VH-VL binders against q9nrl2r1430to1533. Designs and how they scored, part 26

Target 1, 104 residues: q9nrl2r1430to1533
Amino acid sequence: GGVHELSAFEQLVVELVRHDDSWPFLKLVSKIQVPDYYDIIKKPIALNIIREKVNKCEYKLASEFIDDIELMFSNCFEYNPRNTSEAKAGTRLQAFFHIQAQKL

## First folded at step 18 (VH-VL)

Design aa13
Fold by OpenDDE, look of step 18:
Structure aa13 (fold): chain C 104 residues (1-104), chain A 124 residues (1-124), chain B 107 residues (1-107)
Amino acid sequence: as target 1 above (104 residues)
Amino acid sequence: EVQLVQSGAEVKKPGESLKISCKGSGYTFEDHWIGWVRQMPGKGLEWMGMIYPGDSDTWYSPSFQGQVTISADKSISTAYLQWSSLKASDTAMYFCARQTFDFKSGYYEYFDYWGQGTLVTVSS
Amino acid sequence: EIVMTQSPATLSVSPGERATLSCRASQSVSSYLAWFQQKPGQAPRLLIYDASTRATGIPARFSGSGSGTEFTLTISSLQPEDFAVYYCQQYDDWPYTFGQGTKVDIK
């Protein structure tokens, strides 16, 4: 993407990270703490990784950036039951993301 | 360029407190674990613990649990290692190191960048 | 904790010769194994990660192999600057642990 688009990605990631419900997504799940996580989730991703990809201009299209964010949420909902704090946080953060993504 | 710069050498007495620092630059500090490694004189390397500055999640090696405190201030891209009461046996070189991750595979990886080390000497 | 054991403790090698360093884990660490080089007064320098991948800027004469519990660092032709202490380190389980090191010195 262009300079302006890149800046938009950066800003959105900052907003996601600073959101109160970002805590399940700030970093990758530890396979030490959650031994079965990577048996279930085959494409792990987190906001720190997404930010790194943004910083390295890895995203050429907004759709690619959005896909990674959606993957992040998808992973959360796949692994965590609906009544977990993680899933609830994910639901709220995803809603926030969908609103902000309209600006992309 | 990624860099970790540690605070200068310390000369302390037993019973004194100490807090040494490790400042990261050239990358998003809050997005990478920072680890601390001890190397006693003429000895090997020992993992002490690590912290994720983004949420202050902190892991200690069992041998160092309760012996030191690891903290971070992401606003100034700095990690800390501190003692409330130094012992002569704390005399050592202390290194900080950054853990990287593969953003394509999505896995945490190895510790790729290291600070220059902080020499702590504790003697009466 | 996973115990990492390196051998030999000291390896005396002539310049230009092949050096082979061993690292054994008390239990499988898959390929989450790194090799570091440390010279006196310096911080460890990453040589190999994921058991066999050479870090950026590391000369081709350094190579790593192995998986599970047995690992090897090979220096195909020892250069003067290669005389140092080498450590293996697992990052498969917490706490992360180093081997006790192998000192490579001049024969």
Scores: ipSAE 0.875, ipTM 0.944, lowest interface PAE 0.5, mean pLDDT 95
Fold by ESMFold2, look of step 19:
Structure aa13 (fold): chain C 104 residues (1-104), chain A 124 residues (1-124), chain B 107 residues (1-107)
Amino acid sequence: as target 1 above (104 residues)
Amino acid sequence: EVQLVQSGAEVKKPGESLKISCKGSGYTFEDHWIGWVRQMPGKGLEWMGMIYPGDSDTWYSPSFQGQVTISADKSISTAYLQWSSLKASDTAMYFCARQTFDFKSGYYEYFDYWGQGTLVTVSS
Amino acid sequence: EIVMTQSPATLSVSPGERATLSCRASQSVSSYLAWFQQKPGQAPRLLIYDASTRATGIPARFSGSGSGTEFTLTISSLQPEDFAVYYCQQYDDWPYTFGQGTKVDIK
C-alpha cells in the first residue's frame, strides 16, 4: 500500500465522479425521495462517502476500496430493475471502473 | 481545519437585492450538503434550505420556497443565499452549516460545522 | 413538518446544579435528534447527535437520552460557561426543524 495507492484511489474516484453516468452515485439516495430504499439496501454507499474515506485514509487495502465501489454498483442493481436509467448508468459506470481498476 | 467563513454584515432597504456567501475550507466542499438557518431578532432557529454543491440538488423549507435562492459555486468552494427583493421582515442573523457524514450509519446525519453568521438589517 | 416542543422555556439554576431539558416531537423521529448550545452573539454549537452521542470535544457532563418522541438533555453539574440557550433539532425528515429553545439562566 502506501502513498501511491492512496493517490491512485483518489484519482480513480475523480474519474468516476467526472464520468457522464455518475449521476445516480454522487451522494446517498434520499429516503425522502425514495421512501423504501433503506428497507431494501442495508449497506448504503456513494462516491462522496468513498472519496471522504480515501481522504481520511480509511482504506488499508486496495481490496477494501474496490469492495466499496462494487457494493455501490451492487446496491444499484439490487434496488433498480435492469431497464431503468439508474441501472443502465450503473452498468456503464461499472464497466468503466473495471477497466480503470485493472491498472491498480 | 474545517471552516465556514461567511460574508460581512449588510444594511439594506426594502426592495433591494442581496447575495450573501459562505466559503468552506479544510474538506472536499462539493461532497457535503450546506444548509442555511435564519434567526430573527430574539427568536429561535429556522432551517431555510440546503444544497449539495456537487450536483446543485437544492431543498427548501416550505416557508422559504420562492422567498430566497440557494446556490453554490463549487469551483470556489462557496455557497450563497440570495434575495431578489428584501423585506423588513428579512432582518435576521443568517448562518450556514455543513452536513457531516456518520461512517457508522452510512448516512448524512447532522450539521456539525457552522459559519459565524451574517447579520442582515433591512430598514425603510 | 415535525414540530419540536421544548420545556421549560426558561430554567433558572445555580452553578453546580443539575439541569434537565425536555424536547418532544410531534411524531417519531427515531433517534435522529441533535442538541445545540447557543450563547449570545455566537453560532449554534453541536452538543449531542443521534439522541445520545456527544459530539467531539463536548464534556461528559452533557448527556442525551430518549428516542421516538421524547428526549432529554441533562447537564450534570452546570458550569458558568453553560448558561446559554439550548435547542433540540430533528433530522429525520425534511424540513429539519428546531425546538423553540430552553434558556438556562443563572439563579
Scores: ipSAE 0.587, ipTM 0.879, lowest interface PAE 1.8, mean pLDDT 91

Design bb1
Fold by ESMFold2, fold request of step 20:
Structure bb1 (fold): chain C 104 residues (1-104), chain A 121 residues (1-121), chain B 110 residues (1-110)
Amino acid sequence: as target 1 above (104 residues)
Amino acid sequence: QVQLVESGGGVVQPGRSLRLSCAASGFTFSSYAMHWVRQAPGKGLEWVAVISYKGSDKYSVDSVKGRFTISRDNSKNTLFLQMNSLRAEDTAVYYCARKPSYQRATYFDPWGQGTTVTVSS
Amino acid sequence: QSVLTQPPSVSAAPGQKVTISCSGSSSNIGNEFVSWYQQLPGTAPKLLIYENNKRPSGIPDRFSGSKSGTSTTLGITGLQTGDEADYYCATWDDSLDAYVFGGGTKLTVL
């Protein structure tokens, strides 16, 4: 879509990156660090990748952008049990995202 | 109790091979990535290798790449390290260690008690 | 030397407090969780602190961890002679694509 929509995507991604609970989501999980991650998570995505897709205008619809963000959280909850620091951070960041996404 | 027990260490000449084993008990072995960490005499700890819970992905530190092969047999709850072309610098206590499977973990718990490998002429 | 720098030794009297430092860089401590291990003489390492400041079950709260920037510290209060050990910090290093350990710090309680 429009220029204001793309600017809103960038603004939202910046807000997510600045959030204290962004640490599990900043970049793709290293296959060497966590070798079983990609056996379980088949559609990996992270904030740096989403930000690059915004910069390259790869999102045609707001729903596509939102789907990637929600996929990011879904991957976190699929790989990490709910009692882990990763899952708790995901829950808090997802709640923040839902509030900020109302601006879209 | 959760336990890891290494075996297969010994004294060998340079250029020879040795196979280490790590027997796991008290937890679902097939649900965890497993690691080898070594400690040279009087030195600190060095990460050596990792294998995914299915055994499909294997990685090792550059100093042993092409010489050491990590493997596992989930039906026997056993982790292995095949060490070929051994060098004096490989002399160390070798520990197996478990990393949590459902976390983006940067820590190891538990550790085995270790098995000693000495490479000397 | 290791990419994680620890003092080689530290000492304090029983009942006192001690801190053990571990310095790294943005490729490791600055962006990754840190863990600490206690290695008693003649034994395997034991997890003492994970995720910068969390204690596994059975580790008393007189052991604490903290992280600031590219540095982390292990704090031990109420020192006991049984705390004499080597202590290692550890984390992941993005540049090396490897888990890394500090060189170790020998704690003497005298």
Scores: ipSAE 0.540, ipTM 0.847, lowest interface PAE 1.6, mean pLDDT 91
Fold by OpenDDE, look of step 18:
Structure bb1 (fold): chain C 104 residues (1-104), chain A 121 residues (1-121), chain B 110 residues (1-110)
Amino acid sequence: as target 1 above (104 residues)
Amino acid sequence: QVQLVESGGGVVQPGRSLRLSCAASGFTFSSYAMHWVRQAPGKGLEWVAVISYKGSDKYSVDSVKGRFTISRDNSKNTLFLQMNSLRAEDTAVYYCARKPSYQRATYFDPWGQGTTVTVSS
Amino acid sequence: QSVLTQPPSVSAAPGQKVTISCSGSSSNIGNEFVSWYQQLPGTAPKLLIYENNKRPSGIPDRFSGSKSGTSTTLGITGLQTGDEADYYCATWDDSLDAYVFGGGTKLTVL
């Protein structure tokens, strides 16, 4: 990825983190808080992890960055029933992401 | 109806052991993480331990680590708390409680009626 | 001693409104959903409020919850004699990696 792409990834992560519906996604789920989580979710990821990857320039393609974000949402929908606040927040945040991702 | 019923409480001397049980009914026990919460006489509530739905992951508060062990038998819809090396400060009513199965479900519902553990010389 | 701070006691006459406060920090109430429990004398705790302001089925609308910043408040309107009990706030603490409770508030109906 070029300098422009890296900057775009950084900006998008910042926007996602600042979004009101980011609270399910800010950091990895605690094993003590939700001991069932990692029995279900095999590829855990969160915005702080994605931000770190961006800062380390680990994303060479926009598709790789998008894939991680989509994985984050997929995990949320896999673990949380549709009627939960987590799933609803995820739905809204994902919609926001899809709009912003068009600018990449 | 969802119900939890604790048993196994009693009076023991310091250093002794006690095993608590919690019988669950009215819901799919094996689908929920379960907790123990205790309350010393005239005091507030204190979280003690949690176990995952399969029983593969267990955690407890520092004050009981190495002494208390949470476990479960899903085939019998029963939660356990093995308490070893009991101390006077372990004296409390012990409640089992269910945690809902979504990510930020930071509450317990329902609670059992509790079973009393008294540790005294 | 409790991670979450509650007043030790509150009192009011029947029919009045009371509020019970619960103060925490950014590592608990500030970032997590709060729940409230009622404990009648000699009984087990009962869930009153979850996710800051939601009532489980069977809990009357006289009970309400609100959250602002690192604090939460339980409101009880139309106070009844049967509301005399201990009330506890609770949540998760990220820094302690544990579930935490307030010290409890004894509500006396005058």
Scores: ipSAE 0.862, ipTM 0.943, lowest interface PAE 0.5, mean pLDDT 96
Fold by ESMFold2, fold request of step 20:
Structure bb1 (fold): chain C 104 residues (1-104), chain A 121 residues (1-121), chain B 110 residues (1-110)
Amino acid sequence: as target 1 above (104 residues)
Amino acid sequence: QVQLVESGGGVVQPGRSLRLSCAASGFTFSSYAMHWVRQAPGKGLEWVAVISYKGSDKYSVDSVKGRFTISRDNSKNTLFLQMNSLRAEDTAVYYCARKPSYQRATYFDPWGQGTTVTVSS
Amino acid sequence: QSVLTQPPSVSAAPGQKVTISCSGSSSNIGNEFVSWYQQLPGTAPKLLIYENNKRPSGIPDRFSGSKSGTSTTLGITGLQTGDEADYYCATWDDSLDAYVFGGGTKLTVL
């Protein structure tokens, strides 16, 4: 709802996109690049989609916004083995997100 | 011992068809997307096609779209390339290749030794 | 012409250093991992470098990779006659929605 919440969601998404470890999360995985991704990941989500949902005021509660971001990390850990660059980036970005989310 | 072995190449006239096979061993074939890459004589490498691990999603470069079909039989650990309406520019060594199954993998390991397709009148 | 540009050839003496460049764009090298392949005469390509600068098991550390902006470089130190081969860079291209390879660089060891 309020202007404060929408501004906070926007600020957090901008900070996530600017983070060095955002590269696995900026946009949805290409189906041609990784054709098996969407057989395994049932609820795909990425920062560009979350940013669009903030812009369109699609989040009614802060918990819905947080759930989409946590889903993004959960998808990363579900698809990618723990020793991959993607999973390591996800771990670091998630830690950064938890620090920033205290402002919500 | 991880291996990929191609077969089915040969010399054919333009307009004819060939079917390439790639036999996989030493890994769980059904857990990997598989690719075809080709190399024209004296030229570089060109990505041709990919198929998902279940075989349901298939993509190819525009130059072969509608003429080449990638497929797989997971029960026989075999990858295929059906090549129809062959043209002189399809003359190449054809390699099958495995890509790792994580989201930003952009490399191929291993490659087969290749099978030669020559299209000439 | 290939979307990734490599010099057609390079040469150096045994024991020397050589670099092989590969230039692309923001739709490929600028935002995607790069890999490098060695193709010895008459053989299939072999993975040399992945994720810009990582070596698979069995590749000696005299082979190195780096990436800056829209360009990537393969480095080879302690050059040996057995390194004479064609070398290819490769990556994903978002605009083409395809994997792309450089045109290849022939390394001659004199």
Scores: ipSAE 0.558, ipTM 0.851, lowest interface PAE 1.5, mean pLDDT 91
Fold by OpenDDE, fold request of step 20:
Structure bb1 (fold): chain C 104 residues (1-104), chain A 121 residues (1-121), chain B 110 residues (1-110)
Amino acid sequence: as target 1 above (104 residues)
Amino acid sequence: QVQLVESGGGVVQPGRSLRLSCAASGFTFSSYAMHWVRQAPGKGLEWVAVISYKGSDKYSVDSVKGRFTISRDNSKNTLFLQMNSLRAEDTAVYYCARKPSYQRATYFDPWGQGTTVTVSS
Amino acid sequence: QSVLTQPPSVSAAPGQKVTISCSGSSSNIGNEFVSWYQQLPGTAPKLLIYENNKRPSGIPDRFSGSKSGTSTTLGITGLQTGDEADYYCATWDDSLDAYVFGGGTKLTVL
């Protein structure tokens, strides 16, 4: 279901962006704001990038889409200590994602 | 105790150079991005420059680009600011400040006590 | 002139409550955590509030921070003579790609 899956991906990204805990993930981290970030995170990704990939039909399988979302969370947990607001937000958003992803 | 101590300030004529130092102690210096912030006499705070924890990435405010260079020596727990082609408007107290190491840590803690740079003919 | 706008001065009597406002835009306060600093006369800035409303260790609960939209407010209750200082708000500006400060507010204890 290419068209069906595409629509599902679009909708899920919209829901993730609208979530209260999406703020760490909306766009790529600024190199000037956080100059350490890209020394640690080698595959940066954000919801705006994922949205663009969806719009360009770059995801042929649901697993590819899920992998990018999980990468986004993985990056967050790799860079941010567990007690940070970012990590806590990521934990909640990831839980939300896992529930929504069951619909894919 | 976490501490930052600036040095190297002084009185110089326009066009001259100064090199500021910031000695860090009480924490793992090499794990933190470091900043310079300055304050002109009787004025507010102005961000000047940032350097990554490894020193590989450096950025500065436009007004000092091409003239100021931020650097660090992690083996000596020291931050530097090389200031060339100094101008009267560079006159200020210069503070070094630590940035916490997480994504949206948009604050500085602690600050050094500052070192005074006066550029005057 | 400063990216973030603060009132130049505020004043109150000891024991009173004061608030210091800091206004910005969607590219800074609207999207980023804000911090507040206290600068006593002749001293370096000291962190009072981070992430909008959190106090670092050693900062009394008389100091509070709040954020709404593109503005933030520092609250000081039980004003003491020792609170007389300059106060600065700060955050990151996405459009300028720089850390930005307010112009500072001079707090006078009457």
Scores: ipSAE 0.885, ipTM 0.955, lowest interface PAE 0.5, mean pLDDT 96
Fold by ESMFold2, fold request of step 20:
Structure bb1 (fold): chain C 104 residues (1-104), chain A 121 residues (1-121), chain B 110 residues (1-110)
Amino acid sequence: as target 1 above (104 residues)
Amino acid sequence: QVQLVESGGGVVQPGRSLRLSCAASGFTFSSYAMHWVRQAPGKGLEWVAVISYKGSDKYSVDSVKGRFTISRDNSKNTLFLQMNSLRAEDTAVYYCARKPSYQRATYFDPWGQGTTVTVSS
Amino acid sequence: QSVLTQPPSVSAAPGQKVTISCSGSSSNIGNEFVSWYQQLPGTAPKLLIYENNKRPSGIPDRFSGSKSGTSTTLGITGLQTGDEADYYCATWDDSLDAYVFGGGTKLTVL
């Protein structure tokens, strides 16, 4: 709740977006670019959507915010084989997120 | 070895139809989205259409939308392009191409050798 | 006026090096992986470079790719007569929701 938590969620999202490994997560995957994506990934989410939810105060608890971020990484690992640039970026960004999320 | 072989090209009059086929071998065809790319005489490459690995999702460029239908038969490792209401502008070599299955894969490997479609009166 | 702009032609002698540029925008090269293709006369395109700078198996390291901002460059060193071909850059364009190719560059090895 409150201004403190909203600032913390916003700060964390900004840090994720600025991270060099954010490129797979900035926006939803295009179904034309990757037509199989939404057949496999049923709960799509991306940083731009999470940022909008923070801006609209849609997260009541830190756990709800964390769940969306973890869903984003889970989708990446489910769709992309471990040796892909996407999965490697996801691993590094998730590690960064876990360090920053200790502040919530 | 991975191979794609197109067939079904020919010379047709405007307004007629053709059906292109692409036979795939050497890989698990049903694990990949498949594409058609064309090249008009003396011109560059133009992406035409894509179909998802199950065949359930299909997309094409606006210039062929409503006229061309991409499809596949995974039991026969075959990709198709049904080309209706053909126009002179559709004259090209048509290639089938495979795209890798990961999120930001934006490249095609391999390509078939192509089949030529000529639309002329 | 291709979405991706390449010089129409380049040339150099055997053993020399060339670069082929490809300019785009933030809706394509700026935020998406780039690939490069070689098309020898009368043949299908062949993948040379993927993910901006990676080479598939069988492509010698004298072929290289780089990306900076909204542009990408194919480098070819140690030119051989067999390198005479058309070269295309390609990527995804998020605004068009489509795959896009450059107009192609004809390489002549003199």
Scores: ipSAE 0.609, ipTM 0.864, lowest interface PAE 1.4, mean pLDDT 92

Design bb1
Fold by OpenDDE, fold request of step 20:
Structure bb1 (fold): chain C 104 residues (1-104), chain A 121 residues (1-121), chain B 110 residues (1-110)
Amino acid sequence: as target 1 above (104 residues)
Amino acid sequence: QVQLVESGGGVVQPGRSLRLSCAASGFTFSSYAMHWVRQAPGKGLEWVAVISYKGSDKYSVDSVKGRFTISRDNSKNTLFLQMNSLRAEDTAVYYCARKPSYQRATYFDPWGQGTTVTVSS
Amino acid sequence: QSVLTQPPSVSAAPGQKVTISCSGSSSNIGNEFVSWYQQLPGTAPKLLIYENNKRPSGIPDRFSGSKSGTSTTLGITGLQTGDEADYYCATWDDSLDAYVFGGGTKLTVL
């Protein structure tokens, strides 16, 4: 089961990265670009970090993997107002994730 | 109305110091990261420095590191740029500019009218 | 030598359409939102376009922005004498970890 789950996590991350609305989430926010970000977001995370955790087999349960993905979205909605392109992209990508996560 | 007004520019010799100020009004100054952007005579725009809304995080372009320091006083709605060891190539109009508070707001609005700094012997 | 490349000048007669190009790389325009600024003679830059193609309040629809790949274009239709100015593109560069500008384009209305 572990090998199959790992593969499923890898595949889902690939699908998320390929999604058109993944651009806010691909990597951590630059401290210089957005110097306010880390004063607000205390648990920063991005798809590249999640990918690394998957590759290192750090997710023992699907729930742990899902929690990190949800954290990624919650960070987006916490920092970005609802009317921003980031929040809108996050909303769509999260919906996509929820559908795909049913396969886990 | 949202407004930024720079001051403190002048003519100085190389090696001297200047302190620029930017007075903000018409918005919650303490909620926004602020920037300095400069423009040499007859040249384009160059990003200089940024400071977080609280003032705890500061960054600047390599060419001014160790010489320029960005700071702010939120109680006074004022942004500062301390410029030490000034060089001829620092001659420019210096603009303060506001960064909108969302993740990929990679633009400035509004800009101040600018204050002129001239470094010459 | 600006990180983003613009033509140094463009010109056209009143009523015509002009386009100003801005070329970058995958580390800036390719991955980030682009903004455009208008700088009238003797004045400060003014935001004209943000997030590639959005206009701030007060900017007429004669001004438009578009992005494709690692390049962006500012379009101005119905050119007016008052449009004579310098125009700058700008964005964030992930590799330089800095905000970057184009070299600017001088628009002359003939």
Scores: ipSAE 0.883, ipTM 0.955, lowest interface PAE 0.5, mean pLDDT 96

